# VHH binders against c4kar8, part 122

Target 1, 263 residues: c4kar8
Amino acid sequence: MAELSTPSPASPAPLDGGRGDELEKFTLRGARQILQLLQDLITHRGLITAHTGGGHSFMTAVLKVDEERGRVVLDPSPDPQANRRALAAPRLTCVTQLDGIRIQFPLVGLGEGQDKGRPALFAPLPAEMLRLQRREFYRLQVPLAHELSCLLKAEDLARKPVEVSARVIDIGAGGVAVVVPTGAAEFVIGGTLPACRLALPDGEPIELDLEVRNLNRQTQRNGTEQLRVGLRFAALPRAADTRIQRYIFKTERALNAKARGGL
Below, E stands for the ipSAE of ESMFold2; O stands for the ipSAE of OpenDDE; V2 stands for 0.75 times the mean of E and O plus 0.25 times the DockQ between their complexes.

## First folded at step 8 (VHH)

Design m27 (framework vhh_7n9e_1; at its last look DockQ between E and O 0.34; V2 from the best seeds 0.00; counts 0 for: unsure alone 64.95 < 65)
Fold by OpenDDE, look of step 9:
Structure m27 (fold): chain B 263 residues (1-263), chain A 126 residues (1-126)
Amino acid sequence: as target 1 above (263 residues)
Amino acid sequence: DVQLVESGGGLVQAGGSLRLSCAASGFTFSSYAMYWGRQAPGKGREWVSGISGSGGSTAYASSVKGRFTISRDNAKNTLYLQMNNLKPEDTALYYCAREWSSSYYDEYTAEYFQHWGQGTQVTVSS
């Protein structure tokens, strides 16, 4: 009777070993830190892109942290196929952001079940979470009511100059994130967009150069594809900087006042 | 299946030049921005250069700017990296990459590139 040595649970594959020493400073491995960060994701209802491999992903969220069982509860995809892929995947790579900070963590050993009578995905707590605190500047989430926009000067697929009006979703001293329709223009990481125009509520648009720092293509639930573009202010006049800062502070104050029940 | 096959690497003396190629298949090549990354021994992957689908927009890491030129031939489904004035610091495994459409790109981690080739080794001797 050969004792089938239960294969030792494969140690969660380290986030791909190519992470140089530079990423270590951004990697959380402390149990308390991990729990706190997961709780923060819950509190803020952070949407998570879960990558299952093979170019497949789905949107999820951390619903609960079960400290007693040492597991996280995830919202399953409405697509059964996505859930099957997730369960079959040796590793789920979860990507999200909180307060403009990118968060990435692996989940292994996914299972399906029910939480309080609702379908859920379960995974052991991640052994590590990457929190990239690289942003030098705070990013304000722009209220939808403000309708901030940025006119981007870019090129289309035919290399024809195009102007794209993009909605600004967040703004900071160092740049903006915008949403553009898919196919409206071509972007490349590190590329420069010259002579763009940022529209603030308080006056004339600000002309500025922008550098593409981040690209994220997302398919919304309605099937619409959107491109989120993270843009750095490549050259910002002092006067423009002042205006941006003023807007941010004013907006933050207003949001805080509203949150306190004052408006 | 998406396939990327890098070639053109080798041993070169400092100040020399190399031209890397990446043959792409399994997807509509012109529809995707393509990138070069590299990984030096004991270091993480780093972004080197990018080019838009049409080739109209290009970008370079500061470390290679003015020395490297990215280009593409969409008719041949091929990405190129002309590397001039090579330095010992350029020694690395060079990868061709396609963007991951459903994820963020991060220039520091380069982890959002879904598809990497096997890489081609570039060694620059002093």
Scores: ipSAE 0.327, ipTM 0.736, lowest interface PAE 1.6, mean pLDDT 84
Fold by ESMFold2, look of step 9:
Structure m27 (fold): chain B 263 residues (1-263), chain A 126 residues (1-126)
Amino acid sequence: as target 1 above (263 residues)
Amino acid sequence: DVQLVESGGGLVQAGGSLRLSCAASGFTFSSYAMYWGRQAPGKGREWVSGISGSGGSTAYASSVKGRFTISRDNAKNTLYLQMNNLKPEDTALYYCAREWSSSYYDEYTAEYFQHWGQGTQVTVSS
């Protein structure tokens, strides 16, 4: 029997029911609430990861909210390919944090144009924003001065063992996110990286097993591409967990003191 | 345009075998890790297996490990899933994907993948 012709191209897959019901209580749908949250992101100069699908994302920021036209204005990437992916995507999934609270929101109908003579990306205001106010979703943005790194035992493009020193960009109760130079190693979501070493600023590195949970090619604000790898702690001894929590607490306290030290 | 086209599904008796294929076009296939997922009737989407761009690293859901084998042929831009010793609980619509969003350290709203295929149905009779 001949395969029936299907005229419709690939449609967006339906959301599975996994976390949708669970997240509804964190979902903001009020226009005033959405506007205020977007303004807060602008005020705090929050960096936003915009996911375009297909394993790609880029860094952006909300430049302004045009309330009169019902639009948000985003900073374009200096990499034209990142902008093309964003404009071609059926939706942008924007992820950021504000005061330790994880913020997520979709943008649909993205277009390009000018804002006061400068290139910009535009979209209608989102109809909803997710504000995940739970400790378990918190991740500390690691200060560059700490030079926090994780030694990964992986394979290179030729399937040979390689050790890659990856910079840790954030850390939370359940894992880390790291950046790896493009082409330094290969990863697959669901894969396990045994006997990796997390180097905290004080003390000996922590040996731990990591599971790859997120993998995307991220275009940075300067237009260069890096590989962002989200890693879950697979088997974490209690002593190691205690050291990680102490690092997070101490670093939060220090960052809060600097933020308010001139007031 | 990026396209993924699954094939090879069908009706099979428990204990039997099937080989799924996923034809990829519109991107540099060898540069991307690839995945199989499945969706049983009335259930959410389940991650099944993944393979690195070179094919050197693989991962499997515990429910299929030892029975399913993921592979790829980068010269043909094709992803495969060899399914052996099939069970009724393997009945599902199977999809290939260029991206997978996990919920653990995750991207909560990235479930819309512009690079999804239409899927191929696998039905396993008792």
Scores: ipSAE 0.562, ipTM 0.842, lowest interface PAE 1.5, mean pLDDT 82
Fold by ESMFold2-Fast, scan of step 8:
Structure m27 (fold): chain B 263 residues (1-263), chain A 126 residues (1-126)
Amino acid sequence: as target 1 above (263 residues)
Amino acid sequence: DVQLVESGGGLVQAGGSLRLSCAASGFTFSSYAMYWGRQAPGKGREWVSGISGSGGSTAYASSVKGRFTISRDNAKNTLYLQMNNLKPEDTALYYCAREWSSSYYDEYTAEYFQHWGQGTQVTVSS
């Protein structure tokens, strides 16, 4: 029965609301565990990317957990269109990170209203949450002060070659996520961007071939729309891999030291 | 309302050809990359091919590279998949989609695909 047609590690089962049995060991279903994790997201002011389908998302946060009514209260987007997409969506897929651990959960039955006189979005408490503790899911959120960029070679809307300087928002062992100005270039999932240049602190830019893995039109909490592009390192020289790992390690150490200093 | 309607599937002998079509409505077709995926009996969904909004960039799964050609006609809001040299292992229900979930940097792990059609069946006999 062994048949290999693609290098994808998992095929999502859409009726299950996630990837099959391989994610079961990372799935929280206990009401107390779910409530505690949501409270941890509030305490750490975790920003959440809420995927509304159709390659769209917006930035939100859990404002509170209403245990009496069995619901979460979310920060709405200042962009009315993003909120309309969210309210029309059959499912909202929420993705965030806590101490480098990827957290995902579905919300269904999204409504709008007010919480203490302020606009809010409401949804029933999720029945399950994924807490992905695997090393390959770890992505360092790049501090804005580091001004990490990647020069992408792509095509514009008129099919002309273009170079786009993209801000790197997260980085891991296997790739980067970048943001690109709307309309500057076109991307397709599975496409290869050759000879891109990743600028890390301390040294020359690293020349890389990047594969497009994810595309998302994301509405920021300030209402600005951006195109978020997930990029896999297609082939990574050992020296480049070492530099990327050292950057991640040093930045994590510095961020952890600052977080502990507040105690 | 976003609608995607696939057609062109059927029964074909190994080595044969089929051309699939996907008629799109309810959105600005040229502003979105479009995809073909498939699901064989007893298997998960597999990404097959993608094309950028302008049609300037395409991508293919290694299993179909050189045999399949994706194209689009933005004036007609239609996506195509030309399938040549078909093999029994190409037997599957074929879907067009406006979005695709990826195993790495996958942001859609727990999401239903809202912008998929009902699919068109392709059966390749040996």
Scores: ipSAE 0.609, ipTM 0.832, lowest interface PAE 1.2, mean pLDDT 81
ESMFold2 (binder alone), look of step 9: mean pLDDT 81; pTM 0.818

Design m28 (framework vhh_7n9e_1; at its last look DockQ between E and O 0.26; V2 from the best seeds 0.00; counts 0 for: pae E 2.5 > 2)
Fold by ESMFold2-Fast, scan of step 8:
Structure m28 (fold): chain B 263 residues (1-263), chain A 126 residues (1-126)
Amino acid sequence: as target 1 above (263 residues)
Amino acid sequence: DVQLVESGGGLVQAGGSLRLSCAASGFTFSSYAMYWGRQAPGKGREWVSGISGSGGSTAYASSVKGRFTISRDNAKNTLYLQMNNLKPEDTALYYCAREWSSSYYDEGYAEYFQHWGQGTQVTVSS
């Protein structure tokens, strides 16, 4: 049995670089297109998950694009260890989302210094950027104002049962991504979390079984560490599926209206 | 610096057993879930099994469930894979990993491969 890798536009985990042929049609290589996309990330204040390898990542943002020097300026992590890992890494893999579209790009040759008297990270402009627009694999980025949560049933480090209310950061037809404080519970990829409860607006929480698909440790801007957990719906009743799809459609439509000034 | 060293592979007849070990260093072993993966000749890497940091939760690929058992000894910083009723199709290079990445859509993550040691070869004959 060969296991196939399938791309996900909104997944917090980076896409495997070995899938070149499938992803080439979504890869931007023109300097003008790259500059424009980076500028869009600045304008929309897009948060970037920068993967330093080894399952470690930190939250950053593009502060500035220096076209004359051909480089980007990034906001460093408040965690000195995250910055040390980034500087030691041969490559940074940056993942973000803009208007529901996954954007991923490598940064090579990361350095540190000062910008406007403040610590900053610098890297040459990426030679390529992935802009993956696949509607069939769409994941809605959940607005913070919605306070969408999922009550997870898991175990803590002492093997004691624990219930963790996790914030849902994205949602699609096949699953959700949530954030959990580091140390709140233990997870293992392939493990099942039974009888979890997804709280959607307008109704009772949906009780469902979730399968752990990915884990990523992130250092936030305030220095706290959190775990991002990707969860697949193991089985989804028709009524639950309808409610999730309705929420996604309604929220996407509202976000599109807001972006066009139809508030 | 994370270091993982696999051992215990070898040549075995179909129906036989092997026990693989992975010695870990450079991180707080008990704080991380650990994984076994494998790569057969001419095929991509396949997830085999996982175990939580405390050892309280385990998971297995359908192809090995009931035949393989993952375990860990946090006092020794060592991960184990007990392989029973081995089949020719289990022939592969077996890797120990501190993290295994797949998306909701089961996609790979190239950078996670730096967590893997050199691997230990398992060959199951006839």
Scores: ipSAE 0.511, ipTM 0.813, lowest interface PAE 1.8, mean pLDDT 80
Fold by ESMFold2, look of step 9:
Structure m28 (fold): chain B 263 residues (1-263), chain A 126 residues (1-126)
Amino acid sequence: as target 1 above (263 residues)
Amino acid sequence: DVQLVESGGGLVQAGGSLRLSCAASGFTFSSYAMYWGRQAPGKGREWVSGISGSGGSTAYASSVKGRFTISRDNAKNTLYLQMNNLKPEDTALYYCAREWSSSYYDEGYAEYFQHWGQGTQVTVSS
């Protein structure tokens, strides 16, 4: 009998270490890339889950990067026990997201000290950072005014056929992301939704087959739940592809004009 | 607190069968699609199969389609994988998983899972 090691604990957890070669294409090793990514985390004030091992973790943030000393400065936990675990750990595995993209990096040699008179944690800059940006191409955030929708042919909770009009929140060359109320239909990753209809502002809706690639439950501020569904285009005809890319280009141009203050 | 506990693995001869179980707790089981994945020694994660919350929709990796059957019993909060006609290449640690993500990824199935069980070992000898 052969047994394998358990790869990862419960979410949010570090990615499975047994995927090292699959993750290599998403791993940043250049000093400049690492510094820029850390600076982006600082600028966006991203909260980081720091895993100390043994199923323990604490929330932190990167306060600054000291390029001259080659160090990163982290916010200590208000829980002294968490700080003691972090200082005792042989490495700290930091996990966070930036613009929906998973970021993971190790810190080794963590120390305690002061930064501008306040307690802080210090570590050498990581030698590598994982930035798991899996999308090959840009995804346009669809303006609300466009009211892009995709009619999904799925099944409801009682296993009967249902058509759901889902709002499209982003679109790219390879797929869309949509939002539906939780419970409006059921989805499974790997499932296929045939003969869906994507409605662009001009022209007839595009009939296309979609594959479910991601499901994310979201709780809105009022407590209601909705489901974000990531969908890949299956076998997209060239004419449909052209219409989609034209929409993206036109909309990007309009958004760039507004960003320059042209309106 | 979400808990997933796999069982039913073991050593089996090629051509044999096993039924894996995953006991779920800490969430409303019937409200979530559930998945099986596997990892052979020194290999990456492989998505195996998925089933919708009600059980009405299923999906399978091409390598197991026709041999494996995913099912669930929502009254018992249990997910199953019936594995028939097992082959040595099916040898792996098998995990059940619940989808739990705050981000969108489109490169593959295996990295959509943010919570999974400890796994149960399946070893198929020739």
Scores: ipSAE 0.364, ipTM 0.773, lowest interface PAE 2.5, mean pLDDT 81
Fold by OpenDDE, look of step 9:
Structure m28 (fold): chain B 263 residues (1-263), chain A 126 residues (1-126)
Amino acid sequence: as target 1 above (263 residues)
Amino acid sequence: DVQLVESGGGLVQAGGSLRLSCAASGFTFSSYAMYWGRQAPGKGREWVSGISGSGGSTAYASSVKGRFTISRDNAKNTLYLQMNNLKPEDTALYYCAREWSSSYYDEGYAEYFQHWGQGTQVTVSS
């Protein structure tokens, strides 16, 4: 029985490796803001996933903020090995949420010690914290039954124009996420896909330009690799925007009705 | 293990040019889009440029568009950034990256691990 090594959850990207300009608006760098946010995490007893790299993580919490010493106190893992990894890591990537908002921050210079006679981990205060507010644009998860698709005009590995029919996973006012077979086309973040066609259930496909904003390679359970592509609407006609919005609202309403037992 | 090694940085006067290189190993280089990013002192990392696996598609940040050219030699597993008409604002640590990925799932926004090198320092004097 070959233990199907469950692909270790991809370690979250460090904050500094993110969408530079796009994430800056969500990045807190002010000392007061950082302190407040850390205090909020304490107050709410927010559990934090601390990533040590190599696919390893452990659960922790901020126990205390020591402003005088400029450090944060973390709850150590009950696993000594996890703590060793944490201490050996050049950087911890801490991920949590507060009030449904994802918070991510790096910790560098982790040390171990005691706080009030209890084992604790110590790190300097983070220089920055990412607070990801909900997308400016709501993203609807597209029901599989709707079979939304987007015809992407792209290039293959040989730089030949190709059309790829991609399944739409989610849709919002600002763009779509699609899945494509690996190798079907080449994408680059920041690249433009002109004259694509988004198929909605309510009529003719919408022609639009798309900008590649995200690429995520996923290996399915069956071993098949898929590429998830996040696409922004680069040029969306007003009429198309209206149609997209209508679809989103209608679908959301239907989903909510179903969730309430009405269908 | 994925390795990226940047080189070609240095001190240059405003209006000058530099060519950065990134040597890649530990993965099938041609199968991945590659990116240049930079980090100026006291600032976060920012995306500079990207190139598809085949090199057929390229993208640039607005700040460098028309001045910088990204290219790649897949036979040499090397990424390049030609930087022309350099400005003091271009002063930064430049790094190459294999992945610049984020995703939105039902559970919310997730960022994926990125592979990048140690960087090469570019300093543009006025």
Scores: ipSAE 0.180, ipTM 0.654, lowest interface PAE 2.1, mean pLDDT 84
ESMFold2 (binder alone), look of step 9: mean pLDDT 82; pTM 0.835

Design m29 (framework vhh_7n9e_1; at its last look DockQ between E and O 0.25; V2 from the best seeds 0.00; counts 0 for: pae E 3.4 > 2, unsure alone 60.3 < 65)
Fold by ESMFold2-Fast, scan of step 8:
Structure m29 (fold): chain B 263 residues (1-263), chain A 126 residues (1-126)
Amino acid sequence: as target 1 above (263 residues)
Amino acid sequence: DVQLVESGGGLVQAGGSLRLSCAASGFTFSSYAMYWGRQAPGKGREWVSGISGSGGSTAYASSVKGRFTISRDNAKNTLYLQMNNLKPEDTALYYCAREWSSSYYDEGLAEYFQHWGQGTQVTVSS
């Protein structure tokens, strides 16, 4: 009997049965639909977070789809340890966004080799892909040039208060995802961070109570490790909600205008 | 090698108490947040509680808040869950985990990342 229990590779277990049923209507299983979605990710240069297990992930991208061999070619991490974790994993869970729509798919049977003389990772085409067309799941990818930050109030390893200025990487109606250096503070899923301050381009920082929903140690394309923290807004005054929504919609329109240029 | 071994489950009456333990080995225990999750018959996995590496921060699912207490002994590499005022709805297989991640923000889906153990069964009679 194994010491470690592995969740189902075909589908994660939902926290309630009704949730899994709702996700099935967003699952693509047609070969042509899967190929088209993967090509869309290539065309839009979509960055993919590949989860390798153990709360670890790395940033990758689909470099090409080899239809005749039925496989995808992925950009390896510059961190050799991240690549070793990926190759040892029975499955990768790949997560990305296309126009704010969450896309998730498994890759099983990862191997390594070369593509045009460069290191590459290879995997068979996924049998299914999840494409969530729900407003509540929508997350705007924050342009790095906007320099959105959130001042987090947390504790360090010695249980002392610490303030961490975290880069906001995505934002939605219900929360933000931020990145912090590994070891900057301790987080626990379900924990509350009181009186944090979200800085938007216009006006004073917004004071928020945030709940930790997601933690992931991620190796970036440049090989550095960051902790990605998903944070839920506990409650928002109307004024704060209005400012956040205005930022999201203005940024969406700017990004859509740029995308329409065919880049 | 990473190992997590749960113990302390059993059959109890509604209103009773149990203390679960998780013995951890193969990693620097104090450097990781630790979690308890459960899976009830016919249901998916449910996050129950978490504790930061130092033990300074804890969190609980609304269904167990005020009844369960998570704690850890970093010198002994052991995680605990004290369960008081147990209800029939608490009947589940309880798991110790080093990582607990939701695949979706705010949606209550969980995708465990490795290093959760075999579990310990808790049955609460009505």
Scores: ipSAE 0.548, ipTM 0.817, lowest interface PAE 1.3, mean pLDDT 81
Fold by ESMFold2, look of step 9:
Structure m29 (fold): chain B 263 residues (1-263), chain A 126 residues (1-126)
Amino acid sequence: as target 1 above (263 residues)
Amino acid sequence: DVQLVESGGGLVQAGGSLRLSCAASGFTFSSYAMYWGRQAPGKGREWVSGISGSGGSTAYASSVKGRFTISRDNAKNTLYLQMNNLKPEDTALYYCAREWSSSYYDEGLAEYFQHWGQGTQVTVSS
């Protein structure tokens, strides 16, 4: 019985998520679409990060698509241990970008072999590929000077109601990301936080319901830990939507003018 | 090392009930939200339910709401899923997961769950 090292648990989640139906419209399932996207990755020689789970990944590329056999051919890692982890993994989660658009797809059944006399990795074509259109899911990085905050109505570790003023780090049409000190409150993905208050620089705070979509614990270099919380607007009144869009537009314009030195 | 070990799966008739357990070790269990996910043969993984670290808040996928109940016992470092009125479409390999989310791979819209081990098989016969 062989003893193997346990990988670190830092790998990205699968494509299908728990309440991820908003991602479904970006999911390609047609064979022709998948083949074309893989060919585009080959043409642009896109670098791919292949995640094997447990926080391990390696850089690769799609070398070719064998349409007749329904397989993709990947470049192996120069690190033999990375290749062994990839071959042992039940699934690779491949992540890359094409023209600024994030591409993500699973590969299962990875095998080792040769292509034109060189070592190569092979897998069946993925059954789906995620092509995230960045412009539709645009997130403005909020300038620190704006001190945008969101008052969250949540629960602490003792199940008691708490109000937490969380700094907003990005904002888009569909939601915000905030940071809170670890331990200030508890969250569950899929949970709803009613009657939160989003404070924009101009005007009164917006009262809205938020749905928790993602959580990420971050240990800073100085040892402090914070929790990054991705929040979706659960219901967004038209007036609130207009104010958010106006804030994003004005802030983008101001940041572009500052970058040109023309304020 | 973080370890999550699922158990309690089995074969059950449609309409029946089953309780899954997940034993946790290698981390402060009460500090993390915990989740159940499932994967049917030949299908993608599906989020099923979540519970906050203290147990004060829960969330469910619409397909299981009203039939499944998530709970936890922080003194025993154990997560549970009570499944009632089971249907053949509930047949899947069930995983527990500790909260994991990496907005760094997506522009803040993707959901991510961490899971470990083999899961526990639930098979619902008609």
Scores: ipSAE 0.256, ipTM 0.707, lowest interface PAE 3.4, mean pLDDT 78
Fold by OpenDDE, look of step 9:
Structure m29 (fold): chain B 263 residues (1-263), chain A 126 residues (1-126)
Amino acid sequence: as target 1 above (263 residues)
Amino acid sequence: DVQLVESGGGLVQAGGSLRLSCAASGFTFSSYAMYWGRQAPGKGREWVSGISGSGGSTAYASSVKGRFTISRDNAKNTLYLQMNNLKPEDTALYYCAREWSSSYYDEGLAEYFQHWGQGTQVTVSS
């Protein structure tokens, strides 16, 4: 009677092992913390990029946390092939952002089913979630209707000065994130963009120096590539700071009022 | 697959110089800004220098400004870091990194350095 040694459930492969000690500081392993963070993702309707390996990914969202069953419910891809890849993958790497904080977590044991009669993906709750970046300042997602823009003074590939009008997608006391067309200008993290102009709805543009803090190249569903540039206010006059704060406050109030059904 | 392979590290005396290289493969090298980072023992990773895709724009951490020079040869898919006037505080594992690229646009995603290699050890003796 050969005792079939039940293969010990393969411990989820640690996220990329070489970053060991530093990542630990940013890793949540508490069940309550994980649940809360997942709930926050639901509340904020956070879009998640789910990586299935081999350079493949799809967009998803956490639809529900089933604490009783110890599982998370995900929105399936509209692409059946993406879902098949996800189900076949030994590990799904989920990447998202909440309040400007990058969140990464693995899901293993993905299954498909139905939630309330709708197709859904199911996975056990993640054992760990990484919060990789803390923003010093809260960033407001700028409503599209506000059409905030920032005129960037940058250089093109030929090192020629260029002005690029970039849409502002988020703003905080410490900086802005903008979207620029790919190839419009060159950026490098740590670089300075002098004498830029931030346009707010309430008056004349604010002239300010900006420092590039992050770059994120993204391909849209339509195949168009965009560059998201995170910019820090390098030198912000007090008056400008006040205006920015006022804008943020006013906008937040309006958004909250709308969310409460008051508009 | 994106690959980055650092080389050129070693033991050097204070005031000495080293030139690091990073061989890149698996992507269009000239299309991406490239960076050097370092990790000293018991410390976190820190940004050292960056260079735009064309090499037209460069940036440096204050700690290395005036001493280090980042460059690239796009024809050779190679990133370089010339390190002069090295100090004991420069002792670290040096790695090259590429900017993050996402397959889908998400306004909420922040950039994270990805695809760093195994690094090359630089040790500066007093």
Scores: ipSAE 0.217, ipTM 0.662, lowest interface PAE 1.8, mean pLDDT 83
ESMFold2 (binder alone), look of step 9: mean pLDDT 79; pTM 0.808

